VH-VL binders against q9umr5. Designs and how they scored, part 379

Target 1, 268 residues: q9umr5
Amino acid sequence: SYKPVIVVHGLFDSSYSFRHLLEYINETHPGTVVTVLDLFDGRESLRPLWEQVQGFREAVVPIMAKAPQGVHLICYSQGGLVCRALLSVMDDHNVDSFISLSSPQMGQYGDTDYLKWLFPTSMRSNLYRICYSPWGQEFSICNYWHDPHHDDLYLNASSFLALINGERDHPNATVWRKNFLRVGHLVLIGGPDDGVITPWQSSFFGFYDANETVLEMEEQLVYLRDSFGLKTLLARGAIVRCPMAGISHTAWHSNRTLYETCIEPWLS
Short names: E, the ipSAE of ESMFold2; O, the ipSAE of OpenDDE; V2, 0.75 times the mean of E and O plus 0.25 times the DockQ between their complexes.

## First folded at step 18 (VH-VL)

Design pn109 (framework fv_nofazinlimab; at its last look DockQ between E and O 0.85; V2 from the best seeds 0.87)
Fold by ESMFold2-Fast, scan of step 18:
Structure pn109 (fold): chain C 268 residues (1-268), chain A 122 residues (1-122), chain B 112 residues (1-112)
Amino acid sequence: as target 1 above (268 residues)
Amino acid sequence: QVQLVQSGAEVKKPGSSVKVSCKASGGTFSDYAISWVRQAPGQGLEYLGYIIPIFGTARYNEKFKGRVTITADKSTSTAYMELSSLRSEDTAVYYCARGSYDSTGYTPFDYWGQGTMVTVSS
Amino acid sequence: DVVMTQSPLSLPVTLGQPASISCRSSQSLVYSDGNTYLYWFQQRPGQSPRRLIYKVSNRDSGVPDRFSGSGSGTDFTLKISRVEAEDVGVYYCMQGTKWPFTFGQGTKLEIK
């Protein structure tokens, strides 16, 4: 009788990372059908995000069709951006809770533990040069790289994040907004000790201004213009904010206290 | 001065694989794209794919998907292109080329390797 | 895929006369950033290609000023104001706006 749960992994990740999450769900909501999507694993997670959205869409359609009372999405890290786009491009989705686990919803800018691993000698200040080109935009990380010192380049060159956030116009924007607003609850999870998502407030639609001062969601043009429905969702009481300190990036899906506090209440 | 030096000519049998190297000297290796382009004898240029070494993965032209693999070794500043299941129509000169940055942003193909002739014998 | 069509495919010219090569794309090459990712390459017999022009009209270092690029949207032109013997070779246009990146068929420039 519990709604099915669909899990979407993050950058350089796969379904195996969610074993603890599945244990927690089985303990608190026995009988829940949980599908961890095993697409775009490892290095394939660097494929363009629109390509990933297409593949994940094909996987979720039959699951949603079999669950007339709705489904829940749990989307981790980069996977949260995939789920943002899924909810916008699907005119018939029946998602109740969209649970975003430490996802860079306003983008990424910073030298983080994962970026240091990936780019040990690269400075965060230089990625804009390749990312904001057709060559860079064929890689997922560049699709949500949001350099606050080159915001004009981000707005004009981002083929993904600037479009789904309504920061640059798109012919489908009105339909995407209507579709996204069908979601029952938008559950935002993140925290200051993540160590990867920079700024961590990106998980709550906050982001850097040109001086690297974080402006929260309610100060963003995206929110003020209600570009894809954040202001409408907040007014409806559909946005849940669940920040938690002391959790590193790889622990969001395996921390019992986090699960009990931020995830369990939204799995009907 | 920037230079791209490719491995020597290869003669391969149908069904085999070939791996061509492209060693970069001078300049920075990791944060620009390295492209692979081929040219059959007397024919035009065809784009196989490219790699941005700092991302550690490549983007492939769908026509070659499943047969082409592009890799990079940052420690030796060398890019590789491997093509499998070789057929006679794969006979071509294979070029590597890099990009760089200037005031207009990213600019591809500012330097090319000398080319590597790969002949697939029947 | 974006199809790049060059004309003419064969271009015999007399020394000192101007030459013009057309390149047309099956769809607009203007990227969302306002840039047009159109390039021109020269390939002399037995040599690797050499980039002459990037982003429609920017001439590479060391390329003689007799070479110029122009155009917008889907129609582009490479002009040589006065052809010299060293200009013999095949000229290719290329688009870098949409993956997969594609080349024109090439235009063979010959002295008549």
Scores: ipSAE 0.830, ipTM 0.921, lowest interface PAE 0.8, mean pLDDT 91
Fold by ESMFold2, look of step 20:
Structure pn109 (fold): chain C 268 residues (1-268), chain A 122 residues (1-122), chain B 112 residues (1-112)
Amino acid sequence: as target 1 above (268 residues)
Amino acid sequence: QVQLVQSGAEVKKPGSSVKVSCKASGGTFSDYAISWVRQAPGQGLEYLGYIIPIFGTARYNEKFKGRVTITADKSTSTAYMELSSLRSEDTAVYYCARGSYDSTGYTPFDYWGQGTMVTVSS
Amino acid sequence: DVVMTQSPLSLPVTLGQPASISCRSSQSLVYSDGNTYLYWFQQRPGQSPRRLIYKVSNRDSGVPDRFSGSGSGTDFTLKISRVEAEDVGVYYCMQGTKWPFTFGQGTKLEIK
């Protein structure tokens, strides 16, 4: 009688990447219905995040309807941003655990060897020029690109991250906060050896200041202003932080120790 | 001096496909939007889609029902547009264009190719 | 899709006289950053299009000062203060706020 689990994948990803995670759930919690959503695979994961949110919303509605006691979300990498937006826009979601698996929750500002195709040279200081335009915002990477040296452009031009973070005033901010706060637990997973999420503390709502010094979640304006509910959730004891060293970005969903430590306890 | 040079005119049968090239010279390529626009004889401009080569994928106008494919080869600074399942209504001049940056930010369509006439006839 | 409607579609003008072309969008073109992504292009006979005006009112380099753009929200205008023979061609507005980005149907400017 375990709650159904819905899995949302990340950038350049597909449902096959989660076969080990599915095995772990089946072995430890037999009978759990696990659905890995097979939408926006591969290059389609570069579509605007709001398009992905809409598509995933349509897919999760029937699953949630069949499970009135609730569901769990496991959302990997870029998928964690999709899931957070889902929780904001759905006034009728019944998500108990939102498990954010190495997701760039406060954004991305990095070029690494793993992303060499996207950033073949050190270009992070210039990417804001196209990302903070309507042409760039049609691609998911630009939807959560967060250049700490051009914060004014980010705040005004981001079509996704600045909105779901409540960093820019908009008419839905109050409603989105209420909806997000309906979640039972927010489980934040990530670690220093990820190699892709930059800074890796973005997975815990930390991020760079203008000097590229990482400020942790409790030092962020979005937390201090409680703009989308982080302070409220923490005060309720609903935020779980589960950092783990030694895991690269593509290995989070295929590490049994990580699963048993950080994921399994929240799959009631 | 930035210049966009397109491949030559094509005559095609209905149901076939065409691939038009657009080579950029005298400037950078990877972090600009490379757009494809067409113009049927005596008619207006129609936006097909664009690619930002650093991302390796394109945005498409859904009007073309998945018949258009836009790609880029960064090593040769060349963008491509392929239109499949050609119909007589696809007879048009096909243009590529590149944007630029200035003090107001990104601005599209600063440089245009010379155009490639594609004629679809049975 | 955002529909861009130009008026008139055909504009015969006497040399030296002013010309005005209207462009209306089916929804606001103001983007979240406060910018309005509206553009004007000129296509002379037998040539590729050329950008004249970007972001409503900014004139491109090399564009004569007799061309000006104005407007806000959903209503935009391209004006030519004194039409010259080289201004013959088709003028297009385009919105770049919401994908798919769309062109107006064009206004053919002719000397009568």
Scores: ipSAE 0.829, ipTM 0.913, lowest interface PAE 0.8, mean pLDDT 91
Fold by OpenDDE, look of step 20:
Structure pn109 (fold): chain C 268 residues (1-268), chain A 122 residues (1-122), chain B 112 residues (1-112)
Amino acid sequence: as target 1 above (268 residues)
Amino acid sequence: QVQLVQSGAEVKKPGSSVKVSCKASGGTFSDYAISWVRQAPGQGLEYLGYIIPIFGTARYNEKFKGRVTITADKSTSTAYMELSSLRSEDTAVYYCARGSYDSTGYTPFDYWGQGTMVTVSS
Amino acid sequence: DVVMTQSPLSLPVTLGQPASISCRSSQSLVYSDGNTYLYWFQQRPGQSPRRLIYKVSNRDSGVPDRFSGSGSGTDFTLKISRVEAEDVGVYYCMQGTKWPFTFGQGTKLEIK
């Protein structure tokens, strides 16, 4: 039988968004038990990410316990960060494939059309003011807001991303790295036409430098220092990068071609 | 010069709801936290919650067990605080406040509304 | 929740004399960024609260220099070097480091 699949949604999202994904999985892997976690939906997805991690942990623990051979995680958008953190804090997880579906794994600093209503350009440039404060860090968006022009503030004030990245020292860094390395495969999915994740390379752990030049994963300090295990995972062939063009952010979970190419192979 | 102007005094029956408004003027609205604090007669200050309008959602003090709803209308630069299932102990002056930013970073509570007295009586 | 404890709760002071208010938190108020989000507010009779001090020791514009804030970790102090009649009111400390943000009980400053 196929390993259970656990799905974690993204910002302003719900389980309903994954109806097509469920269909695809059912067709290609009949009998697969798929659980789309209905937690922190809609506006509740703006709650602090650590709170979400705790909630999702409580939900996945029973599922994992009933699947001794392992489970697969499909984590979409913001959910990808939640899942990465989840795998970092769980010393006994049994995740075979962690599929990061268009997630801002290296953070967000975007002003795309999708987010312009929320983050006008002028506002985007100033979001660090509120985000890198206790008031801002109570919202998920700020938990992975990564302003390349205010790196010091990010490193010091980010209560989530900087920690799971091991960019800021903390007493659990070694353990979290060990836990995360329990994953069988890390499947990174994203693409240039996403329109939300900014830069889109963040889905592959790429990100802006101080000049807003996008650097690749291998150029990132978190990789070079192997702060949470990316270098180790890559070395043992556990990282899969699946870029795809022509897919908007809201379509990653509803594109058959994408599913067959980037998701389905890892649901065995 | 930022100003916060709140709606007028309210008299409510137990079990009803009250919605207080806080209109901001003289500055930007979306990227600052609008906090709501209340003060019962002769008592101290209590933090209800706050909203960052750009995010469209609020953070609530769980003490109120979901009775508080804080919203913001960016088009009118107005924040709202609604308290439902009112009880006598909800009688208080309700304040809105907004923060600002300086060289030290974000600084909440730079500006305060004049307060709105809400009286809950049978 | 972080408990903020002020002392004294009542503070009678002679005009021209100094005053000191203590605020203690149940846990450290140092945030990850190294800042300490401790605030002092003044509320004069019949008025809205007014922020005096932010982040322990930063005085707001318009606040007389006779007001000063100090402290670290869990122990903080608001000092008034020379109390004036206009200083009558209730003073509150507040922590903004950990949600939910919480106020002290307040200290009522009165003139003897």
Scores: ipSAE 0.927, ipTM 0.967, lowest interface PAE 0.5, mean pLDDT 95
OpenDDE, second read of step 19: ipSAE 0.926; ipTM 0.967
ESMFold2 (binder alone), look of step 20: mean pLDDT 91; pTM 0.931

Design pn11 (framework fv_nofazinlimab)
Fold by ESMFold2-Fast, scan of step 18:
Structure pn11 (fold): chain C 268 residues (1-268), chain A 122 residues (1-122), chain B 112 residues (1-112)
Amino acid sequence: as target 1 above (268 residues)
Amino acid sequence: QVQLVQSGAEVKKPGSSVKVSCKASGGTFSRYAISWVRQAPGQGLEYLGYIIPIFGTARYNEKFKGRVTITADKSTSTAYMELSSLRSEDTAVYYCARGSYDSTGYEPFDYWGQGTMVTVSS
Amino acid sequence: DVVMTQSPLSLPVTLGQPASISCRSSQSLVYSDGNTYLYWFQQRPGQSPRRLIYKVSNRDSGVPDRFSGSGSGTDFTLKISRVEAEDVGVYYCMQGTKWPFTFGQGTKLEIK
């Protein structure tokens, strides 16, 4: 009776991270078929995002085909970007709710406490040197690295995020926009205490300008130009914003109050 | 000052594995990318893959599907290339080469190791 | 994969005379950022390759100014204005625009 739920994990993550989320769904929507995709786990999450999109696409096609009434996506962190592209490249997806859990939808720029072992303190200002090259673009982190001090390099060199956001032209842009607009609801979740996603407003399509002042979604060119359908979705009443303070990056999928407030209402 | 020093020559039997090391000295290892390239006797250069040590994972040429593994150990400033299921056609000199992104955009292959001869024979 | 084709494969040249090596790619090497990721390498007998030219025309530190690179899109040239004895070796072009990165087959420069 409930639509199946497909879960896509984030950077350095795996299906094990979602055990509490599955418990919550089972309690509130008993009988829901939840599939947590075990692809690109751990270090494999660093593979280029287009490669991950291809792999996840192959995994979701049979699930969607068996659910003619539709499915829901819950996509965490980097996984939210995979799901963004998935919805654009699939001309036949039947996704009702796309629930984005603290995903850097406009990109990432910042040294993160959680990832400091991977990102030394000096890397924030220097990652653009490797990321905006063909070598760097073969790694997922560089696919959504968005240095606001080198926005021209981001726009020209990003092989993934700049394209799916319509920030740089692509031959498939019109088809991608049409496909993305098939989604029933875009549920955006994030908050100021995340500690990893920088700026945290990236989860709501806000981002830094050149002075590191955050501009919200409605001030972004991608929204104003309706490049992939955000303005159309908002006018349709299909965008839900659910910010919550007090939640760290690794806790979005295991906080009961967050689940009840931001996720549960969108699982039919 | 910058040097890439590779491990010594190896003779291997078909079906075995070989692991070649590439130790970097001078400069900052974490700001490199290390590429692996091979050259069969009398033939040209073939790109195997590369690693960016700060990311901790590598990209592999599909031609070597499932057989090549590239790793890096930051504590010893050493990159490794392991090739499994060896065939006589894998007989080649294997090179590591560095690229840097210290003060400008990334430029590959500014320093090369001396090469490691791997001979696969029964 | 992008195929890199060099011509000639064998280049006998008289000392002091100019030499020219062509490299053609099966696809444009202009990346979305406007840069062209085309490289030239020299390999002297018994030695590791050495990068001579990066991004079409930029000469590496320590490389004599008699070496020059030029070209655009799919057609590239390495020129040596006056060949010296030490220039004997094999020259390779390489593209770094599209994964997997690929080399030309090499051009062997020999003194007549």
Scores: ipSAE 0.829, ipTM 0.923, lowest interface PAE 0.8, mean pLDDT 91
Fold by OpenDDE, second read of step 19:
Structure pn11 (fold): chain C 268 residues (1-268), chain A 122 residues (1-122), chain B 112 residues (1-112)
Amino acid sequence: as target 1 above (268 residues)
Amino acid sequence: QVQLVQSGAEVKKPGSSVKVSCKASGGTFSRYAISWVRQAPGQGLEYLGYIIPIFGTARYNEKFKGRVTITADKSTSTAYMELSSLRSEDTAVYYCARGSYDSTGYEPFDYWGQGTMVTVSS
Amino acid sequence: DVVMTQSPLSLPVTLGQPASISCRSSQSLVYSDGNTYLYWFQQRPGQSPRRLIYKVSNRDSGVPDRFSGSGSGTDFTLKISRVEAEDVGVYYCMQGTKWPFTFGQGTKLEIK
């Protein structure tokens, strides 16, 4: 039998968004118990990410308990950050494959069409003023806003991303790293044609420097310092990078080729 | 000449709903967060919640257990506060207040509306 | 929730004399960015509240320099060096560090 699959959605998503993914899994891995967690749907996905982490934790604990052989996580977009945090705070998770599906793992900073929709009259260069305040940090979007031009503000004011990255010292950093390292495989999926995740390399823990030059995962301080275990995971062959072009952000969970190439191999 | 103009006084029966508006002028609405605060007669101030219009959703004080809905219409620079399942204890003056950002950061409550009296009585 | 405690609740003052209002929080109001999001508001009779001080000690534009804010961590003070008739009203402290943001009970300043 196949290990259960738990799916965590992204910003403004619902379970309906994953209907194709469910179909693919059912077809290729019959009998797989797939649970799409219907929590924090729609506008509720804007609630603080730590709140979401707690809610999702409560939902996954029973599932994990019934699956002693382990489970797989498929976490899409914002959900990928939720899942990473989830695995960091859970000292007893049994996740075999953590599939990060086009997630802004290293944060978001971009003026995309998607952002224009959310912020039609605001430029990304100004969002730090709101996001790095107590008022802004009550919204999920600001929890992983990563302004490379205001690094000090990010490091000090980010109440979520900076913490799970271990970029800011905190008393749980060592434990979270230990917990996260329990994962069997970290599967990173993303691509240059995403159009939302900015830079798209964020899905692979790449990000802008102060000059907005994209640096790769291995150039990031979080990797160099192994602040939450990326270097360790890579060293033991636990990180899988699966880039794919030609896929828009809203299509990652509905593309058959992507599924077969980047997702299916890790569901056995 | 920034102004927040709220809708007029309301008299409501218990169990009904009230919706108060707050129209902002004299600035850029996209820079704002609109906070809602109420004050019962002779009492202090209580924070209901706030909305950042560009995000399209609000943060609520859980004390109200989902009875408060805060919305914003960017096209009219108007924020709304709806309170449902009204009780006598909800009798209060309801204030909207603006927060904004400049080169130094974000600060709330730099301007206030004139207040809207909501009376809940049988 | 963070509890804000003001003292005194009633403050009778002679014109021209100084006044002092204390505000204590149940926990530190220092945010992760190093700022302390403590505010002071003035509400004159029959009027809407007005922000006087933001982030502990910053005076808003138009606020007389006889108003000053100070403090750190959990203890804060609003001072009026020379009370004037127009200062009559209720003063509130508010914390904006931890949601839900909360107000003090208010201090009613009146002239003796």
Scores: ipSAE 0.833, ipTM 0.931, lowest interface PAE 0.6, mean pLDDT 94

Design pn110 (framework fv_nofazinlimab)
Fold by ESMFold2-Fast, scan of step 18:
Structure pn110 (fold): chain C 268 residues (1-268), chain A 122 residues (1-122), chain B 112 residues (1-112)
Amino acid sequence: as target 1 above (268 residues)
Amino acid sequence: QVQLVQSGAEVKKPGSSVKVSCKASGGTFSDYAISWVRQAPGQGLEYLGYIIPIFGTARYNEKFKGRVTITADKSTSTAYMELSSLRSEDTAVYYCARGSYDSTGYSPFDYWGQGTMVTVSS
Amino acid sequence: DVVMTQSPLSLPVTLGQPASISCRSSQSLVYSDGNTYLYWFQQRPGQSPRRLIYKVSNRDSGVPDRFSGSGSGTDFTLKISRVEAEDVGVYYCMQGTKWPFTFGQGTKLEIK
């Protein structure tokens, strides 16, 4: 039988967004137990990411315990960062495939039409002022805001992303790396037409330098230092990159071609 | 001139709810955060929570979680604090206070409202 | 939660004499960015609090130079070099390093 699948949603999202994904899985892998976690929905998705990690951890423990052969994670948008941290903090996770569906793995720096309500015209250049403070770090968006023009502030003040990426030291870094490396496959999905994740290459561990030129994963210090195991996973053949053009941010979980190409092969 | 103006005093029955307003003027409402702090008669200051209006949601002190709701209306530059299931121990002056963003980072409590007395009595 | 402890709680002072208020935190207030998010507030009778000191030792604009803040880690002091009649009120320290943000109990400064 097929391993259970756990789905973690994104910013301002809920389980309803995944109805097409569940249909696709049922068609190709009938009998799969799929659990879409209905925690931190809507505005609650703005809660600090470490709080979300704790809540999702409590929900996934019994699912993983009932599946000694392993489970798969499908983690969308901001949810991909939650799953990154889950894999690091859990000493005993049994995740086979971690499928990261258009998640800002190196952070977010951009105002988009989809997020204009949160990021008015000049907010992109000014968010660093509040985000890199204890007050700002109590909101999920600030936990992965990565202003390339204030990288020193990001490195020093980020309470989440800089720590899980190993960009700043943490007492648990060695244990987090060991735990993360237990994953069977890291499946990275994203594309240039997403329209929300900025830069879109953040979904593949690429990111802006100080001139807003994108440097890919292999040029990042995170990769070069092997801070949490990316270089080790790549050498092991455990990283899958699946870019696809023509898909907007809210369509990753409802596109059949995307599912068949990037997700279906990793649900054994 | 930056000013925070709060709604007037309230007298409430135990078990009811109260909603206090805080209208900001003299700046751009979306460029700062609003904190809510209370002070029982003869007692010290206690932090209830705060809202960053551009994110549209608030952080609450766990002591009040489930009873306190903080909201903001950007069109009227007004923040609100609602406290439900009132007890006599909730009798206090409730303050709103602004925190601004500047080149040195976030600067909390640079301006305070005048306070709103909420009395809970049977 | 971070516990903030002030001493003394009652401080009677003769006009023109110095006054000193202590504030201790149950854990270090140094944030990962190297800043210490420790604040001092003054509340005159019948008035809203006002911020005097931000980040341990920085005076707000309009605060007289007779007020000074100092300290590090877990131990902080607010000092008034020469107490004036207008200084009567309650003084509070506050930490903004770890949520939930917390205040000390307050120190009531009175002229004796």
Scores: ipSAE 0.810, ipTM 0.911, lowest interface PAE 0.9, mean pLDDT 91

Design pn111 (framework fv_nofazinlimab)
Fold by ESMFold2-Fast, scan of step 18:
Structure pn111 (fold): chain C 268 residues (1-268), chain A 122 residues (1-122), chain B 112 residues (1-112)
Amino acid sequence: as target 1 above (268 residues)
Amino acid sequence: QVQLVQSGAEVKKPGSSVKVSCKASGGTFSDYAISWVRQAPGQGLEYLGYIIPIFGTARYNEKFKGRVTITADKSTSTAYMELSSLRSEDTAVYYCARGSYDSTGYHPFDYWGQGTMVTVSS
Amino acid sequence: DVVMTQSPLSLPVTLGQPASISCRSSQSLVYSDGNTYLYWFQQRPGQSPRRLIYKVSNRDSGVPDRFSGSGSGTDFTLKISRVEAEDVGVYYCMQGTKWPFTFGQGTKLEIK
């Protein structure tokens, strides 16, 4: 009788990464139907995020249709951004808990340890040059690259994150906000020892200003303007913030204490 | 200064595969993207796809999806375009072209290779 | 896909006279950043293409000032103020605003 759980993986990841998470769910909520979506695996995770949203949408529709009492989403890293967009574009989603595992909800500005072999550390300050172009925007990393020193380029060139966050106007913004607000709970998880998501507060809708000082969610224009419903959700008591220290980026889906503290309570 | 040098002409049978190379010299390989464009005899230009070597993967035109693979070897500063399941209509000159970025933004097609003629026999 | 339509497809011109090539797109080429990703290329007989113009009107280094690009939205023009023998070749427009990126059919410029 537990609601089904849909799991969406992250950058350079696959369904295999969630074996421990599935074990924990089976132990605490036996009988839960868990579907780990096996789409855009490995290097295919670099496909543009809107393309990934469409593919994941096609996969989740039949699962949601079979569960009239609702479903839960667990979305890891980049997958949290896919889930943000799914909740906005689906007029009929029945998501109760959206559990965001260390996802760069306000964007990324920093090297990732698993990407350092693909781009050197010096690329952090230069990635804006290619990312904020139509060529760069055909890759998922560039869709949520948010250089605080070139915020004007991010706002104007981002084809995904600036739009889904309501940072730039879009004809569908009102409908996207209405759809997103249908979510029962927005559970935000992240922590200072992640080592990949930069700033780590991006997982909680915090982000750098032009001086690389982190401003938290309540100081962001997207929150203050209630662009996609964060202020409304917080007022409703629907936002859960669950920071945890001592957890590296690849451990969020395999740490038992994290699961028991931040995930288990939201899997009714 | 900057040069893109492509591999030599190929003659292939229908159903086979061809792999064309594009070696970059001058400049830093990681500082640009490589596009692949083809031109059938007496016809116009057609965009196959491009790779940003630092991301390690390519973006393909849907028309060629499943048949074209673009890769880059950073150690040799060489990009490759492989086209499989060849048909007679794939007979064309295949070009690689560089795009670079600077403080003013991204600039595609600033240098082109000399072209590689691929002929597919009937 | 964005369709790029060039006219004329064949352009015979007399040496020293002006030439004009039109390029129309099926959708606006203005990207969200306000830039228009419209390019013009020249391909001389037996040679690789060469970029002449980027972002509608910006002339590449080494391109003679007799070449100019203009236009906005969906309608673009490449002009050669006085055609020289070296200008013989095929001219292509290209849009880089929306994937997949597409070329016009090409305009063959010939001296009559």
Scores: ipSAE 0.811, ipTM 0.912, lowest interface PAE 0.9, mean pLDDT 91

